VHH binders against Formamidopyrimidine-DNA glycosylase (mutM). Designs and how they scored, part 27

Target 1, 288 residues: Formamidopyrimidine-DNA glycosylase (mutM), of Thermomicrobium roseum (b9l1z5)
Amino acid sequence: PELPEVETIRRTLAPVLIGALVIGALRGEHPEDILLDPWPVFARRVRRHRIVALERRGKYLAARFEDGDRLVIHLGMTGELRLSHPATAPGKHCHLALVLRSLRPLPPSLVDQRQRFLLRYLDIRRFGRIALLDQAGWETFTARLGPEPLDPTLDPRALWSRLRERRTAIKAALLDQALLAGIGNIYADEALFQARLHPARRCQTLSLDEVERLLVALRTVLSAAIENAGTTIRDYRDGQGRAGSFQSRLQVYGKPAGTPCPRCGTGLARIRIAGRSSVFCPRCQPLH
Short names: E, the ipSAE of ESMFold2; O, the ipSAE of OpenDDE; V2, 0.75 times the mean of E and O plus 0.25 times the DockQ between their complexes.

## First folded at step 13 (VHH; framework vhh_8cml_1)

Design v3 (from s3 with E105S W106Y; at its last look DockQ between E and O 0.68; V2 from the best seeds 0.00; counts 0 for: pae E 6.7 > 2)
Fold by OpenDDE, look of step 13:
Structure v3 (fold): chain B 288 residues (1-288), chain A 121 residues (1-121)
Amino acid sequence: as target 1 above (288 residues)
Amino acid sequence: EVQLVESGGGLVQPGGSLRLSCAASGFTFSDYTMGWFRQAPGQEREFVAAITRSGDSTDYSDSAKGRFTISRDNAKNTVYLQMNSLKPEDTGVYFCARGIWEYFSYGMDVWGQGTQVTVSS
């Protein structure tokens, strides 16, 4: 999951989670691979916290509690959050669940007679992470991340200045969460295509106008993806277990080499950048 | 001081094998996903393999799948990379890295100095 998918998950879960009280936690299959805290510590700490906000920072979801603590979730490659009735079986690869109480009416399909429901974390590959951070921990954590690409206050000139210090390809730089938060392989390719920039273009050779064009492209593509509930390539599901639909709108990502460019008809090319497959149009996105 | 130290690199013929080791110190080793990366001259650093904290789950690049195996011994604070059926294109500096929240290159926060692997006839 990337920025659009996590945002979609946030939007889906927020109406249910905000205002809910965490009354306990249930141990699943392998919580030790997911939690930064030992299970007994986490289970104790997370109790009696009321969720007052559900926030997104890059690819991270953060439930903010009344006391300022945050439950921070990274979904890794295959992580999933599901709302569930307490009587529903956890299914495979469920590693933990929060037990929550709703203060507002929820449908009987989701809550029991005591207004309890579960937030289950499932993860096949177990590369996701969950941590409960205090305010100071959260600040330290977020300081490691670059700015939000959708933040209207993000200055293209500042971004340009930072890029000039990098010797890597622009595609590699976009994947660095310290440069910009939330961009992964899908939307890096899509944005670069939209911006008409070759993914292997060196960061230090980019002009300010090219960076401005890239930022506009990022915002356009990311916003469109959010509006279409994200991209489903494999297992992505929102908070209600629904797939996204932006995959039908992808221009270049995941397409085989030789596929006609949707813009000019030239056969798309595929190369590896920083160990990641990158699809681009050699005509629309010239290296020189 | 947080430190990662790679070893086990060297010169090997095509089809040969090497086993890399990475010794970790200065932090709770079992709290972190570990990974291996490599960089050939003039190329970008690329992901090779990653392993979860418990060691029960692994991930590999397409080039590494079927030939390389990542493992770890939390009691020894060490992560390993067994490389079999080596090819000339596997030549490069191999880096060990510590991951916090993401196991790809830019999600890693600590790196070793690297160990040279050369595959040549």
Scores: ipSAE 0.319, ipTM 0.691, lowest interface PAE 2.2, mean pLDDT 93
Fold by ESMFold2, look of step 13:
Structure v3 (fold): chain B 288 residues (1-288), chain A 121 residues (1-121)
Amino acid sequence: as target 1 above (288 residues)
Amino acid sequence: EVQLVESGGGLVQPGGSLRLSCAASGFTFSDYTMGWFRQAPGQEREFVAAITRSGDSTDYSDSAKGRFTISRDNAKNTVYLQMNSLKPEDTGVYFCARGIWEYFSYGMDVWGQGTQVTVSS
């Protein structure tokens, strides 16, 4: 999950989670691959916390508790958060669950007679991470992240000045969470296509006009993905278990080489940048 | 003192094999995801492979899939990279790295000094 998927998860979980009290935790298959803390420490520390906000920074979700502590979640490649009735059987690859008590009415399909429901964490690949951070830890962690690409106050000139100092490929820079928070392979390829920039283009060669176009493209693609509940290729689901629909609107990501460019008909090309596949149109995105 | 020490690099012909090792010390090795990265001269460091704490899930770059295998031995505090069917494009310095919060954006907080792999015909 990238920024749009994480934001969709935030939006779909927030109406249920905000105000709920964590009354316990259930151990799943392999919590040791997910949790920073040992299970007994985690299970003790999350108990008796009321969730007052559900926040997002880049690709990170944070449930903020009343005492200022945050449960911080990175979904990795295949992480999923799923709301369920306590009687519902766990799915495969469920590594832990929070037991929550609702302070507001919720549908009977979700809560039992004691107003309890579960937030399950599922992860096929187990590369997601979950940790409890205090306010100072959260501030230290988020200080390392770049600005939100959807922040309207982000100045294109500031981004351009930072890019001028780098000699790396622009796609590699977009994947760097210290430059801009929340962009991964899907939305880097889509934004570069929309901005007509070759993914191997060196950062220092970008003009201010090109950076302005890139930032507009990023905002357009990310906003559209959020409006379509994110992209599901294999595994991503929102907080209600529903697939995203933006995959039907992808222009280049994941397309086989030779697929006609949706803009000009030229066969799409594939190269590797930073060890990952990058798809682009050689005509629309020339390397200059 | 946290330390990662790579070994096993060298000169090989195209199509050959090498096994890289990374010995970890100064931390609880089994608590961390581990990865391998590489850097050719004048290029940026690029992801090669990663492995979970338990060792039963792995991820690979497109260029490594099917040719390279990452593994770990938590009893020996060591992570390995078996490299088969080596190509000249695989030439570079290979770094072992310890993973933290940025899994699969490959946020690594500790790096080894690297071991040179040269593939020449």
Scores: ipSAE 0.049, ipTM 0.533, lowest interface PAE 6.7, mean pLDDT 88
ESMFold2 (binder alone), look of step 13: mean pLDDT 84; pTM 0.847

Design v4 (from s3 with F104Y E105S; at its last fold request DockQ between E and O 0.89; V2 from the best seeds 0.00; counts 0 for: pae E 2.5 > 2)
Fold by OpenDDE, fold request of step 15:
Structure v4 (fold): chain B 288 residues (1-288), chain A 121 residues (1-121)
Amino acid sequence: as target 1 above (288 residues)
Amino acid sequence: EVQLVESGGGLVQPGGSLRLSCAASGFTFSDYTMGWFRQAPGQEREFVAAITRSGDSTDYSDSAKGRFTISRDNAKNTVYLQMNSLKPEDTGVYFCARGIWEYYSWGMDVWGQGTQVTVSS
C-alpha cells in the first residue's frame, strides 16, 4: 500500500475508530513478527486507551490516543486492517486484533450487545509492523520522513534544491521516504509519466520547471487515486474489505513492455531502477 | 555498539555460488527484520532480499528470485545470503542492513560496510 491506499484505509476506519476505547487485544497467528513489543507487553499497554484521532503520515497509519501515544501501523506488502464483529471468525493470516468499545452507536453488523467490535490485522507475508510510540517517539520517527506531497505548502523550489543534492535517478529518489513520504512504485511511475520525465533522469539534472511539473503530477495522480479508493493490484483492501478501483486508470504501471502508450501510441519500455521495475514511454519521457 | 559485519564475498566464475554472512552485535538481533542490498559500479543501491524477525517469511528482488536465499540464525545473531547461479551483473558491493518499520533502504537504520562480490570469467 502507498499513500492513496493508506489514506483510503484511514478514511474508512476513522468514523468507527475515533472515539472508541481499546479494552483488550487478541492474539493471532504470528504477532511476534508484527509487534515491536512482546505480546504480553503490547496487550497490557494498549488497554484502556481512547482513540482521539486517526492520522496518516506517508505510508503509516497512526491511531492517536488521548494521552498522546500513538498506535503506529505499517502495512508492509500484504498488511490489512479489517473491522469485524466479535463473533466473526478471525480467518487466515490474522496475527492480532484489538478489542474496542464504541462510545457511539454502530451498526449491529459490526458491534455486539456490549458495543464491542474488533480491529483485526491480517498479513500474509508478515512484513507489516505495529508499535506504540509516545509523543517524543512519534516526533523522532516522523522527522525522518520527507514532506507530504499533497501538502500545499510544499515549496517546489525547496524540493528542487533537495533533489540537486542527490546523485540518484529521479525514480529512486521518489521511492525514498526521506524525500517525499508515501510514494511507492505505482505512483512514482504514474507521476513520472504524467510529468513527462524519464525515470532514469538524474536528480541533479532536473530544472526547477521540471520539478514543478513533477510535483503537480504527483498531486494529480495521488489525488485521483484517493478519489478512486486506491489501486488494487492483488490483495489491497480498505477497512471494510473493499477493493480500490484506480487500477483501471493506471497509465503505465505494471504494463508489459511494448504496450502502446496511452498518450502517443509508442511501445512502453521497462527498465530497472534501484532494483525495481519502471515502466515509461520512451517518446513521452525522453532521457535526453 | 550496534554494528553489522559482512563476510563471504570474493571472486567467482559465472554459474558459481557464494554464501554471504552478516554478523550482528550490540542489539537484540531477533527484534529486527534483516536485509541484503547491493550496489554495482555506477548503479543505484538496490534491494536484494529481506527476512522477517522469526525467519518464517522472506522477500526477494526480481533478479534474486530463484537464485538467492536469505536465511537467519537468531541464536548466532547472523543473517545469510546464499547466492547460486551467479552472473556478471551480480557484481557489486553487498550490504547487510537492519530494518525496523520497512525493509527497503529508507527503513534500514543500520548498515554494514559491505563485502565485494565479483562475478567474472
Scores: ipSAE 0.660, ipTM 0.848, lowest interface PAE 0.8, mean pLDDT 95
Fold by ESMFold2, look of step 13:
Structure v4 (fold): chain B 288 residues (1-288), chain A 121 residues (1-121)
Amino acid sequence: as target 1 above (288 residues)
Amino acid sequence: EVQLVESGGGLVQPGGSLRLSCAASGFTFSDYTMGWFRQAPGQEREFVAAITRSGDSTDYSDSAKGRFTISRDNAKNTVYLQMNSLKPEDTGVYFCARGIWEYYSWGMDVWGQGTQVTVSS
């Protein structure tokens, strides 16, 4: 999950989670790969906490509790958050669950007679991470992240100034969460295609106009992905277990080399940048 | 002091094998996801492999999948990279790194000094 998938999860979970009281936690298969804290510490610290907000910073989801502590969740590549009735089976690869009590009526398919439901964390690959952070820990952690690309106050001149100091490929810079928070392989390729920029283009060579165009492309692609509930290639699901639909709108990402460019018909090319496959149109995105 | 020290690099012919080791000290090794990265001359550092805290799950770059195996021994505070079917394209400095939240380069907070791997006939 990249920014659009995490934002979609936030939006689809928020109506159910905000206001709910955490009354306990259930151990799953391998919480030791997921939790920063030992299980007894985690289970004790989450109990009797009411969720007052569900927040996102880049690819990180945070449930903020009434006392200011946050449950911070990074889904990795295969993490899933799933709401379920307490009686339903956990499914394979469930590593933990929160037991919550809703303060508002919810459908009987989701809650038992005492208005209890579960938020399960499932993760096939177990590279996701869950931690409890106090306010100081959250501030320290988020200080490492770059600005949100969808923040309308983000100044393209400031971004351009930072890029002019870098000699790396623009795609590698876009993957750097310290530069811009939330962009991964899918949306880097899509935005560079829309901005007509070669992924190997060196950051220092970008003009202010090109950076402005890139930022517009990023915002357009990310917003469209959120409107379509994110991209599912294999594993991503939203807070209600539904696949995203943006994969049908992808223009370059994941396409075989030689596939006709949707803009000009030229065969798409594939190269590797920073160990990642990058797909682009050599005619629309010249290196210069 | 938190340290990661790589060893096991060297010169090998194409098709050969090497086993890299990374000894960790100064921290609780089992709390961290571990990874291997490499950097060829004139290239950016790139992801090679990662392994979960328990050692039960791994991830590989496309170039490494099928040829390289990452493993760890939490009792010995050591992570390994078994590299088989080596190609000249695998030449570079190989780095061990640890991470809390992510296992791609940005997410790694401590790096070793690296060990040179050269694949040449």
Scores: ipSAE 0.601, ipTM 0.833, lowest interface PAE 1.9, mean pLDDT 91
ESMFold2 (binder alone), look of step 13: mean pLDDT 84; pTM 0.845
OpenDDE, look of step 13: ipSAE 0.623; ipTM 0.832
ESMFold2, look of step 14: ipSAE 0.507; ipTM 0.796
ESMFold2 (binder alone), look of step 14: mean pLDDT 83; pTM 0.841
OpenDDE, look of step 14: ipSAE 0.636; ipTM 0.836
ESMFold2, fold request of step 15: ipSAE 0.493, 0.499, 0.492; ipTM 0.789, 0.786, 0.788
ESMFold2 (binder alone), fold request of step 15: mean pLDDT 84, 84, 84; pTM 0.850, 0.849, 0.844
OpenDDE, fold request of step 15: ipSAE 0.651, 0.655; ipTM 0.845, 0.847

Design v5 (from s3 with T33E E105S; at its last look DockQ between E and O 0.66; V2 from the best seeds 0.00; counts 0 for: pae E 7.5 > 2)
Fold by OpenDDE, look of step 13:
Structure v5 (fold): chain B 288 residues (1-288), chain A 121 residues (1-121)
Amino acid sequence: as target 1 above (288 residues)
Amino acid sequence: EVQLVESGGGLVQPGGSLRLSCAASGFTFSDYEMGWFRQAPGQEREFVAAITRSGDSTDYSDSAKGRFTISRDNAKNTVYLQMNSLKPEDTGVYFCARGIWEYFSWGMDVWGQGTQVTVSS
């Protein structure tokens, strides 16, 4: 999951989670692979916190509690958050669940007679992470992340200046969460295609105009993805267990080499950048 | 002192195999994800493989999939990279790295000095 997927999950979960009280936690299969804290510590710490906000920072979901603490969630590659009735079986690869109490009416399909429901974390590959951070921890954490690409206050000139300090390929830079938060392999390829920039272009060689174009492209692609509930490649599901639909709008990501460019018809090319497959149009995105 | 020390690199013919080791010291090894990266001459350092703390879940770059296997022995504070069916394009310096928990991602905060792998006929 990338920024659009996490945002979609946030939006779908927020109506249910905001205002809910965490009254406990249930141990699943491999919580130790997911949690920063040992299970007993986490289970203790997370109790009796009321969620007052559900925030997104880059690829991270953060439930903010009344005391300023945040439950920070990274879904890794296959992480899923699922709302469920307490009587519903956890299913495979469920590693933990929060037990929450709703202060508002929820459907009987979701809550028991005590107004309890579960937020389950499922993760096949177990590369997701969950941590409970205090305010100071959160600030330290977010300070290590780059700005939000969708933040209207993000100055392309500032971004340009920072890019000029990098000797890496632009795609590699985009994947660096310290440059911009929330961009992964899917939307890096899509944005670069939209911006007509070769993924292997060196950051130092980009003009301000090109960076402006890239920022516009990022915002366009990310926004469109959010509006379409994210990209489902494999197992992505939003907070309601629904797949996204933006995959049908992907222009280059995941397509085999030789696939006609949706813009010009030229066969798409595939190269490796920072260990990731990168699809681009050699005509629309010239290196020189 | 926190330290990672790679070993096992060398010269191998195409189609050959190598097993890299990375010995960790100075920290609780089982608390961290571990990863392997590589850097070819004139190229950027790239991701190769990663392994969870428990050691039973792994991730690979597209190039490594099906050929490389990352594993770990927490009792020995060691992470391994079994490399099979090696190709000339696999040539480079291979680095072991410790995952950064605070980033909840593939951020690495400790690196070894690297071990040279050369695949050539």
Scores: ipSAE 0.020, ipTM 0.303, lowest interface PAE 6.8, mean pLDDT 92
Fold by ESMFold2, look of step 13:
Structure v5 (fold): chain B 288 residues (1-288), chain A 121 residues (1-121)
Amino acid sequence: as target 1 above (288 residues)
Amino acid sequence: EVQLVESGGGLVQPGGSLRLSCAASGFTFSDYEMGWFRQAPGQEREFVAAITRSGDSTDYSDSAKGRFTISRDNAKNTVYLQMNSLKPEDTGVYFCARGIWEYFSWGMDVWGQGTQVTVSS
């Protein structure tokens, strides 16, 4: 999951989670691969916390508690958060669950007679992470992240000045969470295609106009992905267990080399940048 | 003193196999994720494979999936990369790396010095 998938999860979970009280936690298959804290410490520390907000920073989801502590979640590649009735058996790859109580009505399919429900964390590959941070820890962590690409106050000149200091390929820079928070392989390829920029373009060669165009493209692609509930290739699901639909709108990501460019018909090319496959149109995205 | 030492590289023909090893020392090996990366001349270092702390779950680049297998032996402080059906495109220096969750950012903080893999007729 990248920014659009995490934002979609935030939006779909927030109506259920905000106001709920964490009354316990259930151990799953391999919480030790997911939690930064030992299970007993985690299970004790989450109890008796009311969720007052559900926040996102880049690819990170944070449930903020009334005391300012945050449960911070990174989904990795295959992490999923799923709401379930307490009587529903966990599926495979469930590594932990929060036991929550709503003090407001929820559907009987979700809650028991005591208004309890579960938030399960599932992760096939177990590269996701969950930790409790206090406010100071959260501030230290988020200070390392770049600005949000969808933040309307992000100045293209500021982004351009940071890019001029870099000699790497622009796609590698877009994947760097310290430059811009939340961009991954899918949305880097899609935005570069829309901005007509070659993924191997060196950052210091970009003009301010090109950076402005790239930022517009990023915002357009990310916003459209959120509108379509994110991209599901295999595993991503929103907070209600539904697949995203943006995959049908992908223009270049994941397409075989030689596939006709949706803009000009030229065969798409594939190269590797930062160890990741990058798909682009060599005619629409010249290296110059 | 944290160290990662790769071994097992060499020259093989297309379709052949190699097994790379990475011996780790100077830290509690089982507390860390591990990965393999590779670099061809003039190219950026690229991801090949990663494995969780317990060794029960793995991830692969598109080009490695189905042909390469990462594994680890926490008792021997060693991570392995079994490479099958090797292609000339797999040629490069292969690096072992230690994964870190620093401030909720996953990345690699310690690298080995690399072992050369060459696939040619």
Scores: ipSAE 0.012, ipTM 0.467, lowest interface PAE 7.5, mean pLDDT 87
ESMFold2 (binder alone), look of step 13: mean pLDDT 83; pTM 0.836

Design v6 (from s3 with I100T E105S; at its last look DockQ between E and O 0.61; V2 from the best seeds 0.00; counts 0 for: pae E 6.5 > 2)
Fold by ESMFold2, look of step 13:
Parts: structure tokens; C-alpha cells; sequence
Structure v6 (fold): chain B 288 residues (1-288), chain A 121 residues (1-121)
């Protein structure tokens, strides 16, 4: 999941999670691959905490507790957060669950007689992470992340100045969470296509005008993805277990080489940048 | 001092095999996701493979799938890359890397010095 998928998960979980009290945790299959703390430490630390906010920074979801501590979640490639009734079986690849009590009425399909429900973490590949951070730890961690691309106050000139310091390909820079938080392979390819920039274009060669176009393209693509509940290729689901629909609007990402460009009809090309496949139109996105 | 030291590179004919090793020291090896990357002359470093802390789950680049296998031995503080069906385009310097918790999986904070793999016809 990238920024749009994480934001969609935040929006769809927030109505259920905010106000809920964590009353315990259930061990699943491989919590040691997911949690930064040992299971006994984690299980004790989350108990008796009320969630007051559900926040997002880049690709990171954070449940903020009343005392200022945060449960920070990164979904990796295949992580899923799922709400369930306590009586439902955990299913495969469930590595942990929070036991929560709602202060608000919720459907009987979700809560038991005691107003309890579960937030399960499932992850086929187990590259996601869950950690408890206090406020100081959260501030230190997020200081390493770049600005939010959807922040309307982000100054294109400041971004351009940062890019001029780099000799790497622009796609590699977009994947760097220290430059801009939340962009991954899908939305980098889509934004570069919309901005008419070649993914191998060296950062230091970009003009201010080109950076302005790129930032507009990023905002357009990311906003549209959020409006369509994110992109599901195989695994992503929102907080209610539903697939996103933005995959039907993808213009270049994941398309085979030779597929006609949706803008001009030229066969799309594929190259590898920073170990990841990049799809682009060689006519619309010239290197020069 | 945190160190990653690669070995096992060399010259091989197309279609051949090599097994790379990466010896880790100076940290609790079993607490970290590990990965392999490579860099061909004139190109950027690219992802090859990654493996979870427990070793039960792996991920591969498109070019590595079906030909390469990452594995780890937490008792020996070592991660391996078995490379089969090697092609000239696999030529490059191969780096071992340690994942960071700060980026929750896919950031690498420590790199080895690399081992050269050359596939020539």
C-alpha cells in the first residue's frame, strides 16, 4: 500500500476505532516478524488504552492513544487490517489482533454482547511492522520523512532545490520517503506519465517548471486514487475489507511493453530503475 | 561495529550457478530483514531479493524470480543468495543489506562492500 491505500484505510477504520478502548491483544501465527517489541511487552503495553485519533504520515498509519503514545503500523507489501467479530476464526496469516471495546453502538455482526470487536493484522509476506512509540519517538521518526505531497503549502521551489542536489533518476528520488512521504511504484509511474517526465531523468536537470508540473501531477493522481478507494492489484483492502477501484484508471503502471500509450498510441516501454519496473511512454516522456 | 561481508562472487559461464554469502556481525542478526541488491556498470543499484527475520517469507525482483533463492541461517549470522541459470545481464557487484525498523521493512540502513559477479560467454 502507498499513500492513497493507507489514507483510505485510515478513513474507513477511523469511525470504528476512534473512542474504542484496547482491552487486550491476541497472539497469532508470527507476531515476531511484525512487532518490534517481544510479544509479552507489546501485549502489556497496549492494554487499557483508548484510541483518540487515527493519523497518517506517508505510508504509516498511527493510532494515537489518550496518553500520547502511538501504535504505528506500516503494511509493507501485503499487510491488511481487518475488523472482525470476536467469534470469527482468525484465518490464515493473522499475526496478531487487538481486542477492543466500543463506546459507540456498532452492528451486531461486528461486536459481541460486551461490545467487543477485534482489529486483526494479516500479512502473507510479513514485511509489515507494528511498533509502539511515545510522542518523542514519533516526532523523531517523522522528522526523517519528507513533506506530504498533498499538503497544499508544500513549496515547489523548496522541492526543486532539494532535487538539484541529487544526481539520481527522478523515479528513484520519488521513492525516497525522506524527499516526499508516501509515494511508491504505482503512483510514481502514474505521476511521471501525467507530468510528461521520463523516469530516468536525472533530478539535477529538472527545471522549476518541470518540478511544478510534477507536484501538480502527484496531487492529481493521489487525490484521484483516494477518491477511488486506492488501487488493488492482488491484496490491498480498505478498513472494511473492500478492494479499491483505481486500478481501472491506471494509465501506465503494470502495462506490458508495447501497450498503446493512452495519450498518443506509441508503444509503452519498460525499464528498471532502483530495482523496480518502470513503465512509461517514450514519446510523451522524452529523456531530453 | 556493524558489518556485512559478502563472498562467493566470481567468473561464471552463462547458464552457470553461484552461491553468494553475507556474514553479519555487530548486531542481533535475527532481528533484521535482510536483502540482496546489485549494481551493473553505469547503472543504479537495483533490488534482487529480500527475506524476513524468521526466514519464512521472501521477495524477489522480476529478473530474479525462478532463478535465484535467498535464504538465511540465523545461527550462523549469514544470508545467502543461490543464483542459477546465470545470464550476462546478471553481471555486476552484489551487495548484502540490512533492513531498518525506521521504515518498517523496505529501507536498508547498512550495506556490505559488495562481491563481483561476472557472467561471460
Amino acid sequence: as target 1 above (288 residues)
Amino acid sequence: EVQLVESGGGLVQPGGSLRLSCAASGFTFSDYTMGWFRQAPGQEREFVAAITRSGDSTDYSDSAKGRFTISRDNAKNTVYLQMNSLKPEDTGVYFCARGTWEYFSWGMDVWGQGTQVTVSS
Scores: ipSAE 0.070, ipTM 0.551, lowest interface PAE 6.5, mean pLDDT 88
Fold by OpenDDE, look of step 13:
Structure v6 (fold): chain B 288 residues (1-288), chain A 121 residues (1-121)
Amino acid sequence: as target 1 above (288 residues)
Amino acid sequence: EVQLVESGGGLVQPGGSLRLSCAASGFTFSDYTMGWFRQAPGQEREFVAAITRSGDSTDYSDSAKGRFTISRDNAKNTVYLQMNSLKPEDTGVYFCARGTWEYFSWGMDVWGQGTQVTVSS
């Protein structure tokens, strides 16, 4: 999951989670692979916290509690958050669940007679992470992340200046969460295609105009993906277990080499950058 | 002091095998995802393999799949990379890294100095 998928998950969960009180936690299959805290510590700490906001920072989801603490969630490769009735079986690869009480009416399909429901975390590959951070911890955490690409106050000149300090390909830089938060392999390829920039272009060689064009492209592609509930490649599901639909709108990502460019018809090319497959149009995205 | 020290690199012929080791010290080893990366001259550092804290789950780059195996011994504070069927394109400096939130480069906060792997006839 990248920025659009996590945002979609946030939007789908927020109406249910905001205002809910965490009254406990249930141990699943392998919480030790997911939690940064030991299970007993986490289970104790998370209790009696009311969720007052559900926020997104890059690829991270953060439930903010009344006291300023945040439940921070990274979904890794295959992480999923699922709302469930307490009587519903956990299913496979469920590693933990929060027990929550709703302070407002919810459908009987979701809550029991005591207005309780579950937020289950499922993860096949177990590369997701969950931690409860205090305010100081959260500030330290977010300080490591680059700015939000969708933040309208993000200055392209500042971004340009930072890029000039990097001796890497632009695709590699985009994947670095310290440069920009939330961009992964899908939307890096899509944005670079949209911006007509070769993924192997050195960051130092980019003009301010090119960086401005890239930022516009990022915002365009990310926004469109959010509006279409994210990209489902395989296992992605939103907070209600639904797949996204932006995969049908992908221009270059995941397409085999030789596929006609949707813009000019030239056969798409595939190269590896920083260990990641990168699809681009050699005509629309010239290296020189 | 938090430290990672790689070993096991060397010169090997195509088709050969190497086993890299990374010894960790100065932190609770079992609390962290571990990963292997590599960098060839003039190339970008690239992801090779990652392993969860418990060791029950692994991930590999496309080039590593089927040939490389990452493993760990938490009792010995060591992560390993078994490399089989080595190719000249596998030549590079291999780095061990510690990860927390992500096992990609950004999520890795501690790196070893690297060990040279050269695959040549």
Scores: ipSAE 0.620, ipTM 0.833, lowest interface PAE 0.9, mean pLDDT 95
ESMFold2 (binder alone), look of step 13: mean pLDDT 84; pTM 0.848

